VHH binders against q0v8j4r314to507. Designs and how they scored, part 4

Target 1, 194 residues: q0v8j4r314to507
Amino acid sequence: ASSLSFVLDTTGSMGEEINAAKIQARHIVEQRRGTPMEPTQYVLVPFHDPGFGPVFTTSDPDSFWQQLNEMHALGGGDEPEMCLSALELALLHTPPLSDIFVFTDASPKDAFLTNRVESLTQERRCRVTFLVTEDPSRAQGRARREVLSPLRFEPYEAVALASGGEVIFTEDQYIQDVAAIVGDSIADLVTLPL

## First folded at step 15 (VHH)

Design k3
Fold by ESMFold2, look of step 16:
Structure k3 (fold): chain B 194 residues (1-194), chain A 120 residues (1-120)
Amino acid sequence: as target 1 above (194 residues)
Amino acid sequence: QLQLVESGGGLVQPGGSLRLSCAASGFTFSSYGMAWVRQPHGKGLEYIAYIRYSGSRTYYADSVKGRFTISRDNAKNTLYLQMNSLKPEDTAMYYCATPRYTGDTWEDYKGQGTQVTVSS
């Protein structure tokens, strides 16, 4: 059986992003309700520094919406976060031929898991799409400590590529529009204004 | 064996143009994003441009936006930086960079660099 799986960054820095992710996840569920593409299972995995999980799973889309609505900001608020650990957990609980959507504003703290997660996406035949509310070109100033590499999101790109998914960067307020496009396409997308 | 070799640097007048190349080998070039990084003598690194593995997405630092263009040719395993309207403050060692997974870490791998000097 197939599922729809959401991996949500619940770090304290993700306040508006968490709300946008909740709205978008609900729209994805509603768009597929009553169609041949309706999933038979729904999975939700929150993450934050230093924790991730637990896994929430249900066969009822209304119960999924309720679980998602209960998500609140937690954790320390640092970039990077434990995104790939949560994604691995979601993959272990997601049946084959499923879509997994990851919502975060941060690069991964646990990028050492990249190869393992790539292999798992292919083994489980799951498509992974990252919705990232951050500008990948952002550099934090002239001090050496504050310089951020634009390559910091490459672990997400590697996982998305291996799975047939995508990494999408956008502002919170446009995330609903992006989800509709992602739901119907694996191809590269035009970056929305940030 | 992963290797990045920058070339095309040199001395140029203010307002001039220069095209840098980065020859890549030892990895699947078309699967990884690439960046250009510069370092003025005695100063820190500045990431100035990024291009996605497919070439479909590019980003630039404000200091070079509108003057520099990053591009790639995946058939030739080569990354480029077209630099126009050069200024003395663009004087730096220029490196191309790609992510490298070294067992359990991701890091930015840089080549040896090519010097760009903009002066009257």
Scores: ipSAE 0.523, ipTM 0.827, lowest interface PAE 1.9, mean pLDDT 80
Fold by OpenDDE, look of step 15:
Structure k3 (fold): chain B 194 residues (1-194), chain A 120 residues (1-120)
Amino acid sequence: as target 1 above (194 residues)
Amino acid sequence: QLQLVESGGGLVQPGGSLRLSCAASGFTFSSYGMAWVRQPHGKGLEYIAYIRYSGSRTYYADSVKGRFTISRDNAKNTLYLQMNSLKPEDTAMYYCATPRYTGDTWEDYKGQGTQVTVSS
């Protein structure tokens, strides 16, 4: 892969996920350094309620680490979040044939971007993998009066499938273990229907 | 050359129905998601429905949910919008659209549109 890209939900509920992302990112960088799979670019796009961005791009892994280490779970609101908007930014600033990893515990507020983002993944030939955790407070309806539909994550599945990626569902307590799958990902040429 | 041609619009009374069609050519239709967007006169574009390239998933704006149905026939390179229980608020120019990245920016490619007017 020419680039390693992270899209991170930075809402207050994402403390464990952000830490997992940091740990995994370190492993990925270390693993790929000096190999043909070493990224030439690193991309980081945060999103929170209601904002998303800015895009951070660098070719320097040390700069990437510094920026990533400054990421913290702060504030937040009710689900959903502007995930697809952040992903779109990541796709626009990520070289073709790269891996993009998304960490979130919320469904997309901007679901109408699904087709756009799917198409963009195909055109850019970027593979998108979602690591989705559940916020217990949200799942139990503490924050919302209504039970949230499990289908609310369908846009992520659509985007992942279009890109040759996947959506991995897990609990926040297991996110560190599950995030290890990111490190095991092998960047290859994605054959997408164009 | 990429081309989208909308048809099926017209004048209908409130509560009436219309079926819009979009004929696509110049690209691999079955490989791309498609959307219907509408623009009331003097207002901005509103995305109202979109469908995955395979047709396996559809999404709707709240404004049309339960009344409109988006579908596609990939063998015929055609997108459809079945509109039931039409309201005056549905009056707009309707476009089918497909997203494209130009190399610099994201853009939606739209046809010339078909006018839908709902009036008593």
Scores: ipSAE 0.018, ipTM 0.310, lowest interface PAE 6.2, mean pLDDT 87

## First folded at step 16 (VHH)

Design m5
Fold by OpenDDE, look of step 16:
Structure m5 (fold): chain B 194 residues (1-194), chain A 120 residues (1-120)
Amino acid sequence: as target 1 above (194 residues)
Amino acid sequence: QLQLVESGGGLVQPGGSLRLSCAASGFTFSSYGMAWVRQPHGKGLEYIAMIRYSGSRTYYADSVKGRFTISRDNAKNTLYLQMNSLKPEDTAMYYCATPRYTGDTWTDYKGQGTQVTVSS
């Protein structure tokens, strides 16, 4: 893959997920460094509600690491979040045939972008993988009598399917392991000589 | 106005079968995922089956996996639930549901429901 791209939910609930992303990014960079599979470009796009971006792009893995390390879970926010907007931004700045990883614990506020983002993934031939965590604390704290729709993640499923990627649901406590598995699988696929 | 009308419920013996239908109107049915949820008397809601907007993927709760089949006909704006090998614990009000964003959060709109009673 010519590029490695991360789209990160940076709301206050995303502390463990952000750490998992950092660990995974480091692992990928280290594994690919000095190999023919070394990314030529790194892309990072954060998002909140209502904000998303800016896009950070660099060819320098050290700069990428520095920027990623500065990202922290900040601010309160209930789902949904501007995930698809951030993903669109990432896709526009990511070279074709690249892997994009999305980390979030929230449904999309901007579901109206689903078809556009699907098309863009196909145009760019980028594979999008969503790592979605369920925050148990949200389930307990929301005195909200209303059960959140489990179908609220359908837009992610659609985008992932269109791109040849997947949506992985996991708990916070397992996000590091899941991220590691996904990272390894991608690395193995790329090493297969077509 | 968005409407979901469930039908097909009734009284059945253990081991029996029922087929539920949900007629949808007032929205673009083919653009939305759909779900079946049930609520036993005095208990909370349980999501038991979900199907993608295109019908390409289905999901089942462990409690109904292997026994229930969710399907849809987008041309007819209808959702189905085939229920086989019914058990007394399947007794509940059954609802079809579709996701809606309220401007604040994602919730499901449900119909009036259809009662399923499994008893000898």
Scores: ipSAE 0.288, ipTM 0.686, lowest interface PAE 0.8, mean pLDDT 89
Fold by ESMFold2, look of step 16:
Structure m5 (fold): chain B 194 residues (1-194), chain A 120 residues (1-120)
Amino acid sequence: as target 1 above (194 residues)
Amino acid sequence: QLQLVESGGGLVQPGGSLRLSCAASGFTFSSYGMAWVRQPHGKGLEYIAMIRYSGSRTYYADSVKGRFTISRDNAKNTLYLQMNSLKPEDTAMYYCATPRYTGDTWTDYKGQGTQVTVSS
């Protein structure tokens, strides 16, 4: 048994990413229906500053779809979000040998959790893939601040590599297409590091 | 208190070599990626080399690729830059950098730098 687990950034800039998550969920459910890879459990963990969660789990794909439809982007002015905390919750509720997809346009506020989350992905044998829309306005920095660090997404890369997944950077207008293609590729085969 | 202290700069002839060091303290060095950034006089900052927290992956700007090597020793909290085949255009102030979360943004923290001058 396996799950389809989504960790969703719900900041105000995330409208396209939430829609991409809905599209990917529909693709994975339809292509896995009636196969050994059909998920037996669905997990959803939203996050934003200052909060993350609650975790939502169900065995019913229609209930999962309904929960995704109720998600909406929240307003926010700060880039860093509680992504690793939300991912930790998802990992704790995700069966082993499952795929976890993270949708965000923000670097993590909780980078101190990086090593803990890496270890947890390996203990749970879960593959974590990040789909990241880089925000060009945030990447240029503010007039009162320096340009944002190119290293700000390294925690995501560390977690992805430890789990056998990857970090995919794309523009807002393309994330829906990338998510569908990545979902099709990853959903056909679960491969975990040992 | 976060500190990055660069050393090893100096005057060198074209074609020569230097090894820069960056001593880190006041944070968990092994949890963060590191970079070398340089600033030639009167010009902007250039990220020339980056290394993952574990050392497992490196990145180099085209301007230094094949001549410079970044490395780290997590047991000693030290970042290194081996610079070979130095050219006059490598003359710059060299800084080590690490990302730092401050308030609601990530920005680079840089040390005071060490001057590298390549001239005849």
Scores: ipSAE 0.006, ipTM 0.301, lowest interface PAE 10.0, mean pLDDT 75

Design m6
Fold by ESMFold2, fold request of step 18:
Structure m6 (fold): chain B 194 residues (1-194), chain A 120 residues (1-120)
Amino acid sequence: as target 1 above (194 residues)
Amino acid sequence: QLQLVESGGGLVQPGGSLRLSCAASGFTFSKYGMAWVRQPHGKGLEYIAMIRYSGSRTYYADSVKGRFTISRDNAKNTLYLQMNSLKPEDTAMYYCATPRYTGDTWEDYKGQGTQVTVSS
């Protein structure tokens, strides 16, 4: 009746994001076991510079976890990344009333999609939560003397707000612990009927 | 049409205080984050403070941390910057900024600015 959907940045520390997604998936499955909200489908959409996808879907949690373990970094790209394109693809493959979790360390290169993605979250009635391993106050970009706007994550804030989700900023060393806490909180708070 | 109107600038002595205001219109102010940006004459832009749409989180550049306070009043569609312990290096044009969708990008929209001059 529902899916557990992950949108994963493959240009950062892939192992940490993969492990965080696995931890969160297990927490949510355990919390929803025996309820109408127990996931019956799993969706994974990777993104990287310059590409995103393909989408991976399965009904088998072991196949899903194997797919996560096979993800590997494509090397560094520049900030920003194609996050909203990947999220749009995930939304198109995710059943209504599902949670989508986005793991990234970068602002979106494709921010022009923000309004479309907002509308899609509302049409699909999906909740989108972003776990961002970056400090929004960091002013130095990858290019020498590049100035980064602290408003660069506003597309994620807009999508999260429209969908009833949240944007959570944390550090690489804490991402797995934060993902576990978010998984517990979201699973406990998701009470919408089918 | 989106409009941001800054006010409250002027000439002050070092160590003095000013409060800048930014009146916002033409968009749903309470849904968007806001920032203060300054530009000293002949130099680049510096983002000095940011506040989340709800006011629940704020961020400051190291150059102003502890001296400047960003705040917002969503009922009045107004952004504020309280500037204390002003220094000559704070002399700049000050702009408020918010993200704007232009049909092909999200970008920071700035008002016309208000001049702050700190001099003895």
Scores: ipSAE 0.503, ipTM 0.814, lowest interface PAE 2.1, mean pLDDT 81
Fold by ESMFold2, look of step 20:
Structure m6 (fold): chain B 194 residues (1-194), chain A 120 residues (1-120)
Amino acid sequence: as target 1 above (194 residues)
Amino acid sequence: QLQLVESGGGLVQPGGSLRLSCAASGFTFSKYGMAWVRQPHGKGLEYIAMIRYSGSRTYYADSVKGRFTISRDNAKNTLYLQMNSLKPEDTAMYYCATPRYTGDTWEDYKGQGTQVTVSS
């Protein structure tokens, strides 16, 4: 039994990322319908500053689609967000051998969870792919509050590598196209251009 | 122990070129991204280039785009910075950096640096 699981950053800047998650979900559901890869469970975990969750789980793809359609961006916080906490919840509610997709524009506020999340991805045999709408080389955060290291996304790289997934950096205006490519059931996941 | 050792700095005229090297040891170099960061005397740090673990993608600050090239050789555990068309504004101490996970936090670990001076 497999799941399609989404972890969504719902900060105020994430409108395009939420739309990309909707597009990816539709592509995956339609491409896998009637095949051995058809998910039996769907999991959705939103996160933002300072909160994350609740987890939404269903066996009905139409209910999953409806829940995604109701997602709206909340107010934004600082650059770091509670992404790894939300991913941990998703992993705990996702059956083994499943794909988990994470949509965010921020580095994690909860990077202390990195080793725990890595271990959990390996125990669950889940593949985690991050779609990140941020340029790692930017000297300031989106709100221009502080100088940020281009290495700040390495917790995501560590989790993706441990799980057999990837971290994909792209611009906001292209994330919907990238999400569609990554979600195609015919293609194996590969590193996409930025 | 994790160690990063920069070399290749020196004095160069404006318009000249230098190639910096960073020898890495004490960790699995091929699994981690690397960056170059510089600090002009009496000023703050500026991250100028980053390269992903595989070398597949590179990122640059606007101040160095088109003039500097970051690269890595994962077989030799070495990071490089090719600096062309050097300007007096490039004068700084240059450090290589890698993320370091201590179990509780992620931080950038930097070497001791190599001085680049562009003058005359």
Scores: ipSAE 0.435, ipTM 0.778, lowest interface PAE 2.5, mean pLDDT 80
Fold by ESMFold2, look of step 16:
Structure m6 (fold): chain B 194 residues (1-194), chain A 120 residues (1-120)
Amino acid sequence: as target 1 above (194 residues)
Amino acid sequence: QLQLVESGGGLVQPGGSLRLSCAASGFTFSKYGMAWVRQPHGKGLEYIAMIRYSGSRTYYADSVKGRFTISRDNAKNTLYLQMNSLKPEDTAMYYCATPRYTGDTWEDYKGQGTQVTVSS
């Protein structure tokens, strides 16, 4: 059994991450409907400042689409966020040998969870791919008079590497286009569990 | 055990060039992103360049874009900064940095630094 599992940063002001997830889901579902590769489980975990969750799981693609369509961007851009906590919840509710997609523009507030999440990806044998939109105005603390390290996304790199996935960096305006391309390529590569 | 050693600094005329090196040891260099950070005397830190673990992507501060080039050689565990068209305002201590995970936080580890002085 395969799952379509999303971890979504809802703090984006224009809903870029939510729309990217919708685009990717549409490509995967349409390509696999009626085939052995059709997802049998759907997992959705939102996160924002300061919280994360709740987790939503269903075996019904229509319920999944409804839940995703009801989501609204909360606005903001307040780094960092509780991304790794949300990813941990998703891993606990995702069947083994599944792909998990994370959509965010923020570095993790909960980076202390990195080793735990790495271990969980390997235990669950799930591949984690991050689609990250960087905010250039936050790189040198110009708006807040503090220095933000450009290395602040390394927890995501560590998790992706441990899981066999990747981190894809893109501009805000292109995250939806990138998500579509990633969804198409992953749909071609997904195989049934051994 | 983690060690970052910067070298290649010195005194240079305005408009000149320098190439900085950072020798890394005590960790798997090819798995971590790297950055160059500078600190002018009596001023705060400025991250001026960053390069992803594979070398696949770089970032530059506006103050150095077009003049400085970050690169890495993962086979030699070495990070580089090519600095061209140097200006007096580039005078600073230059550090290389890598993320360090202590098991409960991520923070940037910096070497001892190498001084760059741009003056007539």
Scores: ipSAE 0.473, ipTM 0.799, lowest interface PAE 2.2, mean pLDDT 80
Fold by OpenDDE, look of step 16:
Structure m6 (fold): chain B 194 residues (1-194), chain A 120 residues (1-120)
Amino acid sequence: as target 1 above (194 residues)
Amino acid sequence: QLQLVESGGGLVQPGGSLRLSCAASGFTFSKYGMAWVRQPHGKGLEYIAMIRYSGSRTYYADSVKGRFTISRDNAKNTLYLQMNSLKPEDTAMYYCATPRYTGDTWEDYKGQGTQVTVSS
């Protein structure tokens, strides 16, 4: 892959996930450094309620790390969030044949973009992997009498499928382990000679 | 317009079997996960089975695990629920469900349901 791209939910509930993303990013960067698989570009796109972006792009891994390190879980918002919009931005600014990682604990507010984002993933030949965490605190605190659909993440499944990626569900307490596993698997795949 | 039409319910004795079907239309069925939910009379809604869009993964409530099987035929836009070893406590209205975003939150659209009654 010519680039490494991260789409990060930065809402208040995403503390562990952001940390996991940081760790994973560092691991990938270090693994690929000095190899033919070293990214030529790094892309970072945050999103939170209600906003998404801006897009950060750099060819310098140190700059990428600095920007990523500045990201923190701030501000509260109930799901859903503008995840697909952020992903679209990432796709538009990511070189073809790249890996994109999405970290979120929220369903998409912008599900209407699903087909567009699917098409874009195919056009750009980017593989999108979603790491979705369940926030137990949201389940307990939601005064909302209405039970959210347990299938509300299906737009992510559609996008992942279109891209040849996957949606990985995990609890927040295990996100670091899961992210590490995913990172390792990707590293192995990239070493396959085209 | 999104439509879900459940069928296959009825009266059955304890230990019996039923197969429910749900005919889906008005959306791209193969792109969405589906669920079976049930509501006993006077009780709340219970999600009992879910299946991913591709059919590659299924989930079951503990109450039906080992007895019920959810499946789908994407070519036919149909969802199925095989119910074996039925118990009186399985008596409920059964609904097929698909997720939709209302503009505010994610909720499941349900059909009209099919009644399942398990009684000796």
Scores: ipSAE 0.302, ipTM 0.694, lowest interface PAE 1.2, mean pLDDT 88
Fold by OpenDDE, fold request of step 18:
Structure m6 (fold): chain B 194 residues (1-194), chain A 120 residues (1-120)
Amino acid sequence: as target 1 above (194 residues)
Amino acid sequence: QLQLVESGGGLVQPGGSLRLSCAASGFTFSKYGMAWVRQPHGKGLEYIAMIRYSGSRTYYADSVKGRFTISRDNAKNTLYLQMNSLKPEDTAMYYCATPRYTGDTWEDYKGQGTQVTVSS
């Protein structure tokens, strides 16, 4: 039984990303409905600074949408954020062979969890795709209060690699298009005649 | 212990080429993005090239775009920088870098560096 899981950064800067996630989730649900790839479970885990969770789990896509629609960008948002903690929580509540989508514009504050999360992805055989709305190549040009490493997203790379997933870097203005492409790629797999 | 050892630097004439290498140890190289940074004498650090863990994507500063190529061999735990069409302004200490979270902020660990001097 496959599950669809979303891990969402809900900090104040994530307005466009949250909307993109909502659109993407709807698209995936609609495309998989009535197919062998229809999720039997949906998982949603928000995170914000400094908190993460709670986990929302349901077998009802309508309930999933209701909960997802209640997600909004909240205050705070200075990176790093508790992304891996939220992802760990999602993995613990996600059945094997599931797709997990992570939306964030921030590096992880909880990088010490990287190995654990990698192991969990392999144990659960979950594929993790990160949509990161920060361009590492631009990190030097931004008047940021703190000088951060352009490579600060490496924990996501490690986790994605372990899971057979991917880290996709984009800008907030393009996140909807990127999310759509990712969603379409998943949907196309469902429509391909075995 | 994490180690990065740069090599391949030297004196070269303008228009010449060099290939830098960085030998990595003490961590799972294939799981981490890597970067080349340089520091001219009396100037700050410049990130000139970055590469994803898989090598699938690279990033370049405008100052080196079209002339430098970053690559990696994960089986050999080695990072490379091919530098073509070198200019005097490329003279600097060159470092390979890997990210580390200090518990407070993200910083890069760098090796001891290799000196590149471009002069007629």
Scores: ipSAE 0.255, ipTM 0.654, lowest interface PAE 1.4, mean pLDDT 89
Fold by OpenDDE, fold request of step 18:
Structure m6 (fold): chain B 194 residues (1-194), chain A 120 residues (1-120)
Amino acid sequence: as target 1 above (194 residues)
Amino acid sequence: QLQLVESGGGLVQPGGSLRLSCAASGFTFSKYGMAWVRQPHGKGLEYIAMIRYSGSRTYYADSVKGRFTISRDNAKNTLYLQMNSLKPEDTAMYYCATPRYTGDTWEDYKGQGTQVTVSS
């Protein structure tokens, strides 16, 4: 892949996930350095409620790490969040045949973008993997009192499918391990706990 | 237009079996997970089974785990629920569901439902 991209939910609930992303980014960069799979470009797109972006792009992994390290879980409201908008932005700024990792614990507010984002993944030939720190079997989201649709993550499934990626559901306590497994895997055939 | 049509409900004795079907149309069925939900008379809605878009992963409520099996045929745009070892407490209106965002919140679109009654 010519590029490595991260789309990060930076709402207040995403502390562990952001840390996992940081660790995973480091591991991926280290593993790919000196190989044909070494990225020539790194992309970072944060999103929170209600905003998303800006896009950060660099060819320097150290600069990428610096930018990523500046990301923190701050503020934000309850789900849903502008995840697909951020992903679209990432896709538009990511070279073809790249891996994109999305970290979130929230459903998409901008679900109307699903088809557009699907098409864009295919056009760019980017593989999108979602790491969602929410249990789809639960009717309540994180920090929510109201019952939400357990199928509210299906737009991510559609996008992932279109891209040849996947949606991985896990808990925040396991996100580091899961991210590590995903990062090391070439094939999307990952058997994860849960 | 989005449509979900449930069928296969009926009256059965305890220990009996039923197979529910849900015919889906108006959206790309194969790209979305589906769920079965039920509502006993006078009680709230219960999500009892869910299946991913490809059918590769399923989820069950503890109340039906080991007895019910959710499956799908994407070529036929149909969702299924095999219900074995039925109990009186399984008596409810059963709905298939697909997710929709209303602009304010996520909720599931449900069909008209099919009644399942388990009684001696």
Scores: ipSAE 0.316, ipTM 0.707, lowest interface PAE 1.3, mean pLDDT 89

